# Ledger of designs, part 20: VHH binders against Protein EARLY STARVATION 1, chloroplastic (ESV1)

Target 1, 368 residues: Protein EARLY STARVATION 1, chloroplastic (ESV1), of Arabidopsis thaliana (Mouse-ear cress) (f4i9g2)
Amino acid sequence: RSEKSEERRFDQKMSAHGAGIKTSSSAVPFASPKSRFLSKQEKFYPRCTPRLTGPQSRDTPPKRDTGIANEKDWGIDLLNENVNEAGTNEDGSSWFRESGHDLGDNGYRCRWSRMGGRSHDGSSEWTETWWEKSDWTGYKELGVEKSGKNSEGDSWWETWQEVLHQDEWSNLARIERSAQKQAKSGTENAGWYEKWWEKYDAKGWTEKGAHKYGRLNEQSWWEKWGEHYDGRGSVLKWTDKWAETELGTKWGDKWEEKFFSGIGSRQGETWHVSPNSDRWSRTWGEEHFGNGKVHKYGKSTTGESWDIVVDEETYYEAEPHYGWADVVGDSTQLLSIQPRERPPGVYPNLEFGPSPPPEPDLPPDQPQ
Short names: E, the ipSAE of ESMFold2; O, the ipSAE of OpenDDE; V2, 0.75 times the mean of E and O plus 0.25 times the DockQ between their complexes.

## First folded at step 4 (VHH)

Design l5 (framework vhh_3k1k_2)
Fold by ESMFold2-Fast, scan of step 4:
Order: C-alpha cells, then sequence, then structure tokens
Structure l5 (fold): chain B 368 residues (1-368), chain A 123 residues (1-123)
C-alpha cells in the first residue's frame, strides 16, 4: 500500500542520526606545488655575468585553519629596501622586486614592497606585497597580500592586516586584525575560503570571529563562529557549522551561549537533512540562574523531549580572554611605525567620540 | 551559458523500461555532480537520483531504488537514467540538474535545470 510505503519511508527518515560536522582542518588537495621556478643558478655554462638569483619562489598555496596571529611574519628590512629590479632565469622564468612610498593628506604615508615571479609561458605566477601606513591621527596599519597560480591551474590569494585607530583627545584606541585566504583547485571542483577578524578596544571590549567555506572530496562545508566580550564580564559565544554532499545530504550543528557572573543561557541545534528534504533535528537549551538551579530543556524530531529544573552549580569554563595590554604588547611592529613629522601649528583631522559598536554577528545567512 | 537538455521521455506500459539522457554544455561537465528530479501534475518536484562528479557516489530516492540506475559518460557530457519496472506512479516530467559553487568572499551556489522530458506510464 502507498500508506505503508510512506510510513516505512517516514520512519526511516525520522531515524536518521545526524551527528557532528566533518572537520575542515585539511588543505585542499592540489597537485604538488610547482617546484621552485627560480632554480639555483648553475655555473656550468654561464651566459651572463653576474646572473642574479631572484627571490625564493612563493608558489605554495596557503594552509587552511591558520590563526590570524600566525600571519604576521615580516621584518622591517623588507620595507627599508629601495629596490626596482627584475630578471630572467635561464628557463625563461621572470622575477621582480620593487618598493614605493606614497604620501597623502593629513600626514598619510604608505611604504610598500612587492616581489613576484612568472614562468616563461605564464602558466605559473606569484606576487607578494607588504605595506605599512600611518597618518597624523595616530592611525597605523601593517598588511600583506599574496597571490599565485601554478601550472596545474591551482590559484590562491591571501591578505592579512593589523590596524590601530587612536584618538589623542578621548584616549580612544582600538586594534583590529583581519585575514582573508582563498585557494582553488585547477583540476578538481575543490577550494576553500577563510576570513578571520579580531577587534579589541582600550576599554576591554573584544570581538573575534571567523567565516570559513570549503569544498573537498565532493563535500562542501561552512563554519562560522563569533566571540564577544564587553569588558565588564559579559561573554557571548556562538558557532554555526554545517556541511553537504554533492547529492544533497546536509548536516550541521549550531549553538550559542551568553554568560555574566554565572548567570546566563546556552542553546543549540544538531540537524540532518536527506536529499529529499526529510529533516531530523535535536534542539536543546539551558538557563542558568546563578542560584544553584539550572533549567534544561530540549526536543528532537524522533520523539525525545525534556524540560527539567535541576539542582546544579553552574560550571562555566571561559576561554582565555586577552585584555588590551596583551593585545598592544603583541602589536610591537605596528606600534613601531613612525608617522611623518608634523609641522609646527599643523593639527591632524581627528575623529571625535567613541568608536561605533561593531556590526553584530548574527547566525550566518546562508545562500538559499 | 550552462545548458542541460533532457531526452528519451515516452509513453510506456507498466513494467516497461526507458532510458533518459541529459546532454550538458557550457561548463566542465566532469567537475559537476548531476541529479535527476521529477514532477507529477499537481505535485511538488521531487529528487530521484544523483551521481557525484567522480561517479563514485550514487544515491536514489527510496521509491525508485532497485528499479532506476543513474550513470554518466564524461566523454559525451551526458548523464543517464535507466528506468526499469516502470509503474503508473512514475508518470512525471523528469528534469536534469546540477549545482555550481561560486567562490568569492563567500561561497555561493547556483542551480541549473533542464527543460524536462515527459514520461507517461499507463495501462
Amino acid sequence: as target 1 above (368 residues)
Amino acid sequence: QVQLVESGGALVQPGGSLRLSCAASGFTFSNYAMRWYRQAPGKEREWVAGISSSGSTISYEDSVKGRFTISRDDARNTVYLQMNSLKPEDTAVYYCATRKYVWDSGTYTYDYWGQGTQVTVSS
């Protein structure tokens, strides 16, 4: 009977156990990165004297799941070089190194260095740009942008920046760090994108987050998380992770928690959707009253349900929280930037008032 | 300019067999998963079968499992649906579909559909 077949199908769908999100902690499977195209010079049959060896190849794609703090790796010497040179290797590959210095209004200064290379046929190329910026408002910025492609058609792009906003009058200071990385396979329908940010102000307000998207082995995944601290003891954390196969099976896990001095709430959902849109879900929540009572509740599509109040001390293990002083200490290179000398009697255009609050990180809007 | 063109739909008797074809153009076919959907009059479109980009993973809707077989020929940019032991309930317009991921500051998906081919199973 049709009803019997439908009931059997429905029961099978309802018994689906969607648990966990498959990890995004591996790199995209590219063909091995192209060997260094700026090969070591051979003296066996020299054609020019002296043959310059260009910068070491940067033809390696960035790795997934790197922390933003690990991206800041440059020396001041890169920006103190006054260079504009280019060359060609015996295999026909080319390389260049250049530097520049731009000036603008209100004491704006940008020092930058760029290097890159290209294979003879143009099938492989890479570029790396580093910069520092400052102006008379106390603004300082460090940054890097890298991009490349190899002969297999793989391509990648990444940026990292760290910014200090400072107001001399209000003693307003905020440090923001951000990074974006992307890599795509030229031979497979595979790639990934990551965006990271960290923001801290002088009052202890903190916001951190990441948005990640990727595709590998016929599976796509999305991962977003955020953490917010108001500097007064309130903490908000949330995570939303989900994945799907090329054939439409989807699964995910999301949760959020908000706490202040042992009082707060947690809530979450684990879900699974079959290719024909049959959905299994388990939702749960906790309300912590700070008085030795915790309200726990939840339900699932398979018939689980609970709504109880228990005698339980709230156990809250906060992740380490960094204060402004720790962040400023980690920003030694940013703070070492020397702004342009200001002529006597010339005042910078200063921003007045508190920094606007950062845009709230809502649970991610997924493309539908 | 992604284009999917289905063919092979016909009127068949219950218990009969039919093979549908979907010819793809405008994209690198071998990099895309392919899916078959159907829509009967007055009903919602339902998923029927899918085959991964590599061809290694195949799945079917429960009501067609054991009767239908999906396959692909990347050299001909074509996906097939072999339908056996057809039932009147299989009467529908059959659609071929694929999904493209667009990389940028976020991952976006774009679904492409064929125009459909009519399968009628009647006694």
Scores: ipSAE 0.249, ipTM 0.672, lowest interface PAE 4.2, mean pLDDT 73

Design l6 (framework vhh_3k1k_2)
Fold by ESMFold2-Fast, scan of step 4:
Structure l6 (fold): chain B 368 residues (1-368), chain A 125 residues (1-125)
Amino acid sequence: as target 1 above (368 residues)
Amino acid sequence: QVQLVESGGALVQPGGSLRLSCAASGFTFSNYAMRWYRQAPGKEREWVAGISSSGSTISYEDSVKGRFTISRDDARNTVYLQMNSLKPEDTAVYYCATRKYVWTDSGTTYTYDYWGQGTQVTVSS
């Protein structure tokens, strides 16, 4: 609460622009989970030592409320080795690595590599799985799953994937990204979950969103937001955040905006519900005419009301939410995926696509 | 399966006292907040009191503040409502309630509200 988050800055800006009044509800405290995990196994070998370096420890939970894991971490290059092996590190911790390869119709290929380990006393364990998928239609997918748990019941996992669709006979390219992170306590009623997605095409069409929820210090919170840009100047953006105490007090803030070339609207609601279900709310809206005039209106449950037209230029765009693209700026690894060689005279079946798995396209041992 | 069983409802005279109990089973009681609600005939269900999972946060509806006391005994999986200086307006069926959060392996959360069957409190001369 002491620092200004991107979400809080955005919410504050919308509230001030509408009514000019700040409420305590707009400053909802969403506490981050406290990490209790330690990473203390480090191995550094001289260049000339005739030993393989084992995997580094992965005992650290993922960070909350940012993008995804750094895609250059964790040995993605190991997909090329097809090695199954195991060993013991100098600190007594154990490690393993395994790999697999699945083939399907229309050039479908899935390559994966998994590594993991256990602490010397068995009190913690982790796994990390990387995969790549491709076929002859121009489909490529890159993904990772990381997870860990300890003997006290604490657990965490994170995953992300990036998918390219690019038709060989058209210049239509679309990139779809998604990420999910979770951490939960085995000894406290506490945890958090985040899901992020982003879709882009070569003409600037964009769809982004996130769903987040968590629980800490006898409070639960939910946050959702979405953004859509058509690549032609239209913007649709919304946020819905709410929280609840264990005793049934709830409060939230939601808004949306739609703009094209300085013409558009914004609207929102800040609300509070007592344990007795007594509801207070304030609704507000703005209509931007693109002619130097803005209509501002609103009302509250307690009788506050305004309806006014002001002289104001509409010249700023909505600030984007912090997303995956802010953490990982390129698709170099995805674009480096080598599809299966297509035999001479064999052409892709563009209607077919990759063979869909019977279950969601998730790594092994990650239930849906 | 979460079960909540209220007991202690009775007919009492104005100014009297009564203690309600709610026995809980089917979940780790100490990890969940407990709440009391009441419903008078022809009226909406009204929140009365709540106690957090840790027991450190307690809250009451204004009309019962100073007269009612909520407490919990985690060793017995029981929450109590001590009602003093009872008034005819306190006549209602009293319900014990809790909310269970289910974290799934897919990372989703579901919330389930659980209610007891209620216990009748009648305050009449």
Scores: ipSAE 0.161, ipTM 0.623, lowest interface PAE 4.9, mean pLDDT 72

Design s2 (from a1 with S59Y E61A Y104T; framework vhh_3k1k_2)
Fold by ESMFold2-Fast, scan of step 4:
Structure s2 (fold): chain B 368 residues (1-368), chain A 124 residues (1-124)
Amino acid sequence: as target 1 above (368 residues)
Amino acid sequence: QVQLVESGGALVQPGGSLRLSCAASGFTFSNYAMRWYRQAPGKEREWVAGISSSGSTIYYADSVKGRFTISRDDARNTVYLQMNSLKPEDTAVYYCATRKYVWTSGSTYTYDYWGQGTQVTVSS
């Protein structure tokens, strides 16, 4: 019974989103954020230096966890400290910091820093690894991998990276971003997974998308979306969301739109399947002629139908999917990476790819 | 490893009753919904009943509603199907099933676990 109430609430929400499309998308909707996600986190500063007058000591680095406030904090400053040290908190928990760098062919350079900790009894642990890579081809990479787990089987991990490909000869640049996050319960059949990616070049070609999966309160859900812009006026957007209960009720909403310079189409379906396999659906479509006229059509399994041409007094466009700032925050640090100085007369070998970053220490039950 | 074992199937006369049991092992039973399906000779497998992991949500196929009752005993890792007012068209192999959400690096999927089934025959 509660499941039927949840289904009606879910269907109502999805129908409303499908019916009312807010305009806010342009050719390049993923502009880099100007500010980080600001929670109740403090600004980060270098740790206190040891005192000279007695036995030297250091402040304990702050603990990391999966809370949203901590998730949006940037630990990139760890790359600048270049320290190897360990300690114990007053509660008996332990922590460590480790750093290193690798140099390779074609100007390859990788800097990395790792920080981690364990509870006093070893019942929980976490790690956080940051890295930056560069080489003489103009390649730059910034990444992070974080994870934690406890003795009850709860676990989480998060990774993201940004990559800049820059061609010094043609002044072309391409940026690729990706992020993955997962959390799961060891004691409940509950968890979630999110993968997000974005690629764009200096000419405005853009591709971005996400895949999300989750299970909570006896319900599983899947969400996928994508956006593609060719830099020449073409736009493709789509979303496919669906959910099911443990008992086989399913519902979903999907739509796509394809436009070129205000001319195009969109179409979608809102659907529901009962536990006894009775299917309800409502399908709709729009053809936009670019002259202020829109052909709207659709039907439902319960007998609703329409096929009309209307004047579009209000301009509607699908709401943009969330962007990089909603996944990882600030991306300006990628551009601040300082590559190794290239000696006069030495040219990059474009045949050589960058080396992979050091592999972080991951729990056996964590995804790679 | 997940294992489901059904029992209680028998030959009964029309109007009779049976209780089927499904013993589960290899997973935390209380975290999983349980479902009953049946398959008659020459027909596709059909869903019969389901009970959520909490036990608070229960659904039945229209063909059995009012006659069958699903229940669970998490202390014994067992789900039950009480079948009353049995009809010849209830003759089938009955299966219990559960669904696992499987997490992998970069993806997730669902996997259904099935028992071997127990035969129920309703005839005079």
Scores: ipSAE 0.208, ipTM 0.645, lowest interface PAE 4.0, mean pLDDT 73

## First folded at step 5 (VHH; framework vhh_3k1k_2)

Design m1 (from d17 with T104D S107K; at its last look DockQ between E and O 0.32; V2 from the best seeds 0.00; counts 0 for: pae E 4.2 > 2)
Fold by OpenDDE, look of step 5:
Structure m1 (fold): chain B 368 residues (1-368), chain A 124 residues (1-124)
Amino acid sequence: as target 1 above (368 residues)
Amino acid sequence: QVQLVESGGALVQPGGSLRLSCAASGFTFSNYAMRWYRQAPGKEREWVAGISSSGSTISYEDSVKGRFTISRDDARNTVYLQMNSLKPEDTAVYYCATRKYVWDSGKYERYDYWGQGTQVTVSS
């Protein structure tokens, strides 16, 4: 006896009579207060506050997976004067500060500042270096390097760089950003390394990527990924991640995505390898036809397989989330670097680097 | 230089027992997992057992589970393989191995180190 439970259709018709109250907000004319510009001559008291306390830095390793920091986060402290000073604090810690100006050919100039400190017992130390470089070719570089060791025995090193240059082939302005970071534990068999890079040109070409490595006691891991945008709508993204134990177990996941104008493909693999070399793998793919249909297929070493066409909308990023306009906006310090004055009639020696060897002529496709 | 020296290989009867030793030198032994492999005539080298650096994680190939026991003595820089209930199929050259990860030029490189091996023969 199939009891047909009657789904009661509650029809509630609530008639929202939206009364249009015309509140006539009388714009009271805010009288323009005559700003008496009393030019208070701010007496520039040279705050010669003797910074009696030496520079301070962090005493912990950098965080993982932070990418490329912006200029504002670098803590850039370039000195305008040549300084060479050192001191000892009341607590017995020591510090130093130095700055310099290097000159070279083709109008090369490098301004740099360095500071550091050491604890009273020598158990902790840190160093920070900033630099700006330029020449008459339009080359500009801004960079920072930081390193340290703490009392726990942890050590770290990190660097950021921003470079403005003209592309050799396209004569287009290019901005390249990079970061490298590493840390080692003083107490554990642990360490990590990260390399990040971003490349932008004014036409919208963008390349981003990272290589990451790490170890924590019995485990090691690798992570690589890349993003490519051609500025015309073509996108390539890929990731490759894997880990392994000291005993020989391995596992990983990788995928690739290619799209143009709503059409594209995704492919990937998840895999596992036992210490005895037994491998499990699952591979998958997607073909996006741009018509709201997606062909999905895959298989595994355990006998799984699928091949279906589904109605699914295609979503991908045709443009980088952070592109040329953004990097230009965030590169204010880089762009503000002033080259040396070029004497009249002096032109930079364009060392044309050796022409890349001609790409080997792909053998002509033999006409079938 | 990393050195691994296996010993204890012998001729034994089926059902017999044997204890292999691997003496390690040239690295901080306690920081590294140790592994045993074997290679039978005409076959590829196969993994047999592993013990983590801390000794807290141990694993075995399925064919040797319940029969073989891997252990380590960090004070002596030695890893052991106790082999019980030996079978003719266990006849092989047994190798001790360690894996080292080295930071080189901004990446971790993996290096595998092997001993010279010790012959185990199980025969009636």
Scores: ipSAE 0.032, ipTM 0.464, lowest interface PAE 4.0, mean pLDDT 82
Fold by ESMFold2, look of step 5:
Structure m1 (fold): chain B 368 residues (1-368), chain A 124 residues (1-124)
Amino acid sequence: as target 1 above (368 residues)
Amino acid sequence: QVQLVESGGALVQPGGSLRLSCAASGFTFSNYAMRWYRQAPGKEREWVAGISSSGSTISYEDSVKGRFTISRDDARNTVYLQMNSLKPEDTAVYYCATRKYVWDSGKYERYDYWGQGTQVTVSS
């Protein structure tokens, strides 16, 4: 009878063909403005009671991200005084809340707040820490670390950081964000990990990427991607994703692109492996000459191949949708961190600048 | 300390039926997919069938499709292979297997576990 197997025919046919242009459907700008779910937060929010009580319990794992958060998404609110409070709620759970600061050489200052809670029987617990750091070199850091577990055995850990510093090579101001998030199910053989980063400098250099892997819904996955903008019109993007089922069916898709001034290339592979290790794959490539012509080529393990030139307008994003001006505007808490008063004559050199004018390394070769 | 123990292998006439069992211990059985493999003398071990952790997804090698049925009983920590219309080429040692994933501190590791096998012989 016709096979109704673990191989999801609809998904596998879409992946196996790989005939379409995949770049447009996976572009980062398509995801950013549509992240309504990120701004909503999971309904897990501390409640303020009329009497002095501790923070509300954190008993739900975080969701996977669709992008790295900015500082406003976290809602970091450091305490203004040394706080050292602890108590017990009516249900027998305990909590604590504390704050302080650490001082060091070269003007180092770390302002921090910590809070946490634990159920009466210890089956659920959580901790959250926030900080602001600065020193006299102009370094500033804003950060969060959260962890917890619940009575169902789920556990999680996450960090997020935003840093201002001087780039070692360019001496320009640089803002960098990084995040890690991990969750593990206590009731299933399931869990996931995500790492995100975004890096910006004042002349338009931008690097973004993510590493993700995990297992949910009887499927394991691995995903890595990156974007790099040199601030002068050069763009590199790449993605490597693959997944497998518990029964051994695997499939994946990878591609990369490089562009400058309408000249560049794209290339990739879509593949599938059956549980008995039979492999199908299809590779493809595009060369864009900046003159309205595109060379498209490819082949598959079934012997299909093509090698054609078509008339087609080249599209690529020469500048990041979200860049230096945006990250500066979204990093007001970071930038407002007040360093310690410094002695006379001790000042860092910190340069902020606009994106430099494009300097094409190779002018477009086009007909006159 | 994962343990898998197959049973039910026997000598049977062509066209006959057998039911193999694989008793599992040392892990939360309901969280893991289970697979059957077989190995004839002088041949490499080959995949026969698999059943997902929920039991909702099942897959078979083409040569056994329609003749073999895989199932699981999570209350007894046991996976079964019902083998019908047996042929001499089904003669082999049959193994059950599972894969355990370890998720710890951002690490991801896979471990494959095998039983010791049960002999199935189909001959006149």
Scores: ipSAE 0.254, ipTM 0.703, lowest interface PAE 4.2, mean pLDDT 78
ESMFold2 (binder alone), look of step 5: mean pLDDT 87; pTM 0.856

Design m2 (from d17 with T104D S107K Y108F; at its last look DockQ between E and O 0.23; V2 from the best seeds 0.00; counts 0 for: pae E 5.5 > 2)
Fold by OpenDDE, look of step 5:
Structure m2 (fold): chain B 368 residues (1-368), chain A 124 residues (1-124)
Amino acid sequence: as target 1 above (368 residues)
Amino acid sequence: QVQLVESGGALVQPGGSLRLSCAASGFTFSNYAMRWYRQAPGKEREWVAGISSSGSTISYEDSVKGRFTISRDDARNTVYLQMNSLKPEDTAVYYCATRKYVWDSGKFERYDYWGQGTQVTVSS
């Protein structure tokens, strides 16, 4: 017996009569108070506030996955004068501050400042270094290095760099940003490392990437990703992430996408490996034809397979969210670095030193 | 230098028991997981058992589950493999292994260390 459960059509009509209350708020003309500019000569009392308190630094490791910080977040404190100071605080902690100016060939100049401190018992210490570099070739560099140890035994190191240079062949301006960070736990078998880089040129070419590694007790993880924009509409993005346990279980996910002018492909793999080397894997792909159709296909080691064409709009980022204009805008301190005055008739010896061989891309560890 | 030295291998009858030992040196033993492998004649080396650094996680190959027991003594820097209800198919050279992760100046490297192995023969 076929019980026809009735589709009750709840019709509710509610006619919301939105009454348009025309509140005529009469803008009372706020009378412009004649600001008597009494030029009080603020006696610039040089507040020689004796900076009695030594510089304070972070007493905790940096946060993970923060990428490349902007200049404003570096806390750049470059001293204009050569300083060499040290002191002891009332609590028994010690501090130092030093600055210098290094000169070299081809108008090379490096200004640097360094500060640090140590707790009374020596259990905590920190150091911060900033530098700016330039030469007559147009090279500019801004950098920071920070390190520390706390009473819990945690230790960390981090660095940021921004470099302006001109491409030797194209004379195009290029800005490169990089960061490296690492921390180690004093209490756990734990640590992490991150390397970040960004490269921009004035034509819109952009490269971004990161290598990350971490360990927490019995687990380790790796993360690699890259983004490439050619400035002409070609985009390449990829990720490779995996983790492993101390006992040999591994799992990961990787994908790549390539696009140009609405046409492109995506491919990926999810995989798992047991301690006995049993491997499960699922691979997938997408072909985007630019006509609103996408060919989707995939298979797994467990016998899953699909091959279908679907109506789907292609979405990808043809341009970086953060590009040349943005990096220029955020590199104000880098750009403000003033090279030494170049004497008349002196040209930088462009000794094209051999470009350091590209660090060999460590071959992807072939899973033995 | 990392050293692993297996001992305890012998000839035993089917259904017999054997306890293997692996003495470790040259590293902080308590910080590393330990593993047992075996290699039968003409076969590839296969994973048998593993114990985490803390000892809280233990795993076995399916063929040895319920028969073999892995344990560790951190005070003696030794990992053990108790093998019960031995079968002829368990005949192999048994190897102790550890994996060391080295972090140096932004590079992370993984090193596998192996012992010389100890012969286990199960025969009537």
Scores: ipSAE 0.161, ipTM 0.658, lowest interface PAE 2.5, mean pLDDT 83
Fold by ESMFold2, look of step 5:
Structure m2 (fold): chain B 368 residues (1-368), chain A 124 residues (1-124)
Amino acid sequence: as target 1 above (368 residues)
Amino acid sequence: QVQLVESGGALVQPGGSLRLSCAASGFTFSNYAMRWYRQAPGKEREWVAGISSSGSTISYEDSVKGRFTISRDDARNTVYLQMNSLKPEDTAVYYCATRKYVWDSGKFERYDYWGQGTQVTVSS
C-alpha cells in the first residue's frame, strides 16, 4: 500500500534538541545538477537535406538552465500563412507542421505554429508550439512549449513565455518572463523540474526567482530563491536550499536579507539531520543600523554563540544588475507584435483615478 | 502495483538469531533503497536499518548496530535483515518499506510503500 510522504523543510521543525555535525557532500550541488550527460549526436538523423524537407529531429532532453532565456535564445519565427503539412523522411520517420489563428473577445488574437515528429518505430516523439498573443488592452505575449520522448525512455516538457501588459493600478508598462522545464530519465531513477520567473516595470520594480527540484541516483534536492527590488531602494533577497539521501540524511542552507537606505538585516541557518533524526543547526544574523555599526549574532546546537557590535560599512546590492532597460532591449519581438485592428465605434476605457499603494511582489509558496 | 511481503518472523530465545526477508514486486527493485522499521506494542514505529539502491550505503539505528545486518539481493528482488544477539526489547512487528518519487509540473511527491509486517518475539 502507499501513502504520501510528509515533508521536512528548513523552517518546519528546527527547534530544541538534536545535535549533529554538518556532513559536507559534494554529490548534491544545489544549483546545477543534471540528470544525464549526452556526448553523442543523434545517429538516426540525416546529415543532408532529404528529398522532401522536414524539420530536424528532437530526440534529446533539454539541458538545465542557469537562468531564464530571452526571446532571442528561442528564435521564434511564426509562419505567415495557415499551414497543415505532413510527410515521411527517408528513414521512415514522420513529421508535421501546422499553423493557425485563435480569436476571442476584446481583440484577442493568438497566432501559433506547431510542429512535431515521430520515429519510424514510434519509439520517439516530439512536439513544439510557438505563439504570439495580443488584445486591445495592450497585452502582448510570446510563448513556446516543447515536449518529447526518446527511444531510451526519457521524457521532457518545457514552456517559456514573455508578457507585456500595463499594470492596472500604476499604469506602468510591465514585462514578465516565466519558464518551466522538466525532464525524466527512462533508465535511471532521475529527473528534475525547474520554474523561473522575472518581472520588471518601468520604475525599477523587479522580482526574480526560481523553484527547482530534482533527483539523481540516490540524492534529491530542493531549491527556492527570490529577489525583490521595489524601485525605491527596498531590497529583499532570500534562499532556501536542501537535499536528502535515500537513507534519510538531510541538509540545507537558507538565508535572507532585507535592506532600505543602509538599514536592514541579514540572517541564515545551516542544518543537518541524521537518519536517526539527530539535528545540528547553526544560525546567524546581522542588524545594520545605517551608522557604521553592525550587530552580529549567532548560535549552534553544539553550544557555540556570539553577540557583538562592530564598526563595519554596510554593503548590499541596492539595484538589480539586470533591470528594465535590459529587458526592454531584449524584448523587441514582444514589443513589435501588432494587435488586431479595432472596429469603428469601439472606444478605449480610460483609467482615471487614484492607484492603491504598491506592495512588494514575492514568489508564491507553491510546490513546483 | 508495488507489493512488499515480509517473512521469517518467529519466537526466539534471548541471545538467538533470526533472518527476515522482504520480497518485492511491482517496481524495478534495483532502483530503490530499502528500509526496515519495527513497531513494539504501545510504541511508535521506529526506523531500524536502511540500504541504498546500489547497496553501497548502509545505516543502522544505534541500538541494533553491531547486532543486525541489512543486505539485498537484486536478482531475487529481496532485502534481508539478519538479527543476532536478540534481546526482549527487539520484540516487535518488523516492516520493510520503500519510497517512490513522482514528479510533474509543479509537483514532486514521495510515496511510501509498506509490507504487512512479520512478528518477532524474543522470550524464554
Scores: ipSAE 0.136, ipTM 0.627, lowest interface PAE 5.5, mean pLDDT 77
ESMFold2 (binder alone), look of step 5: mean pLDDT 87; pTM 0.856

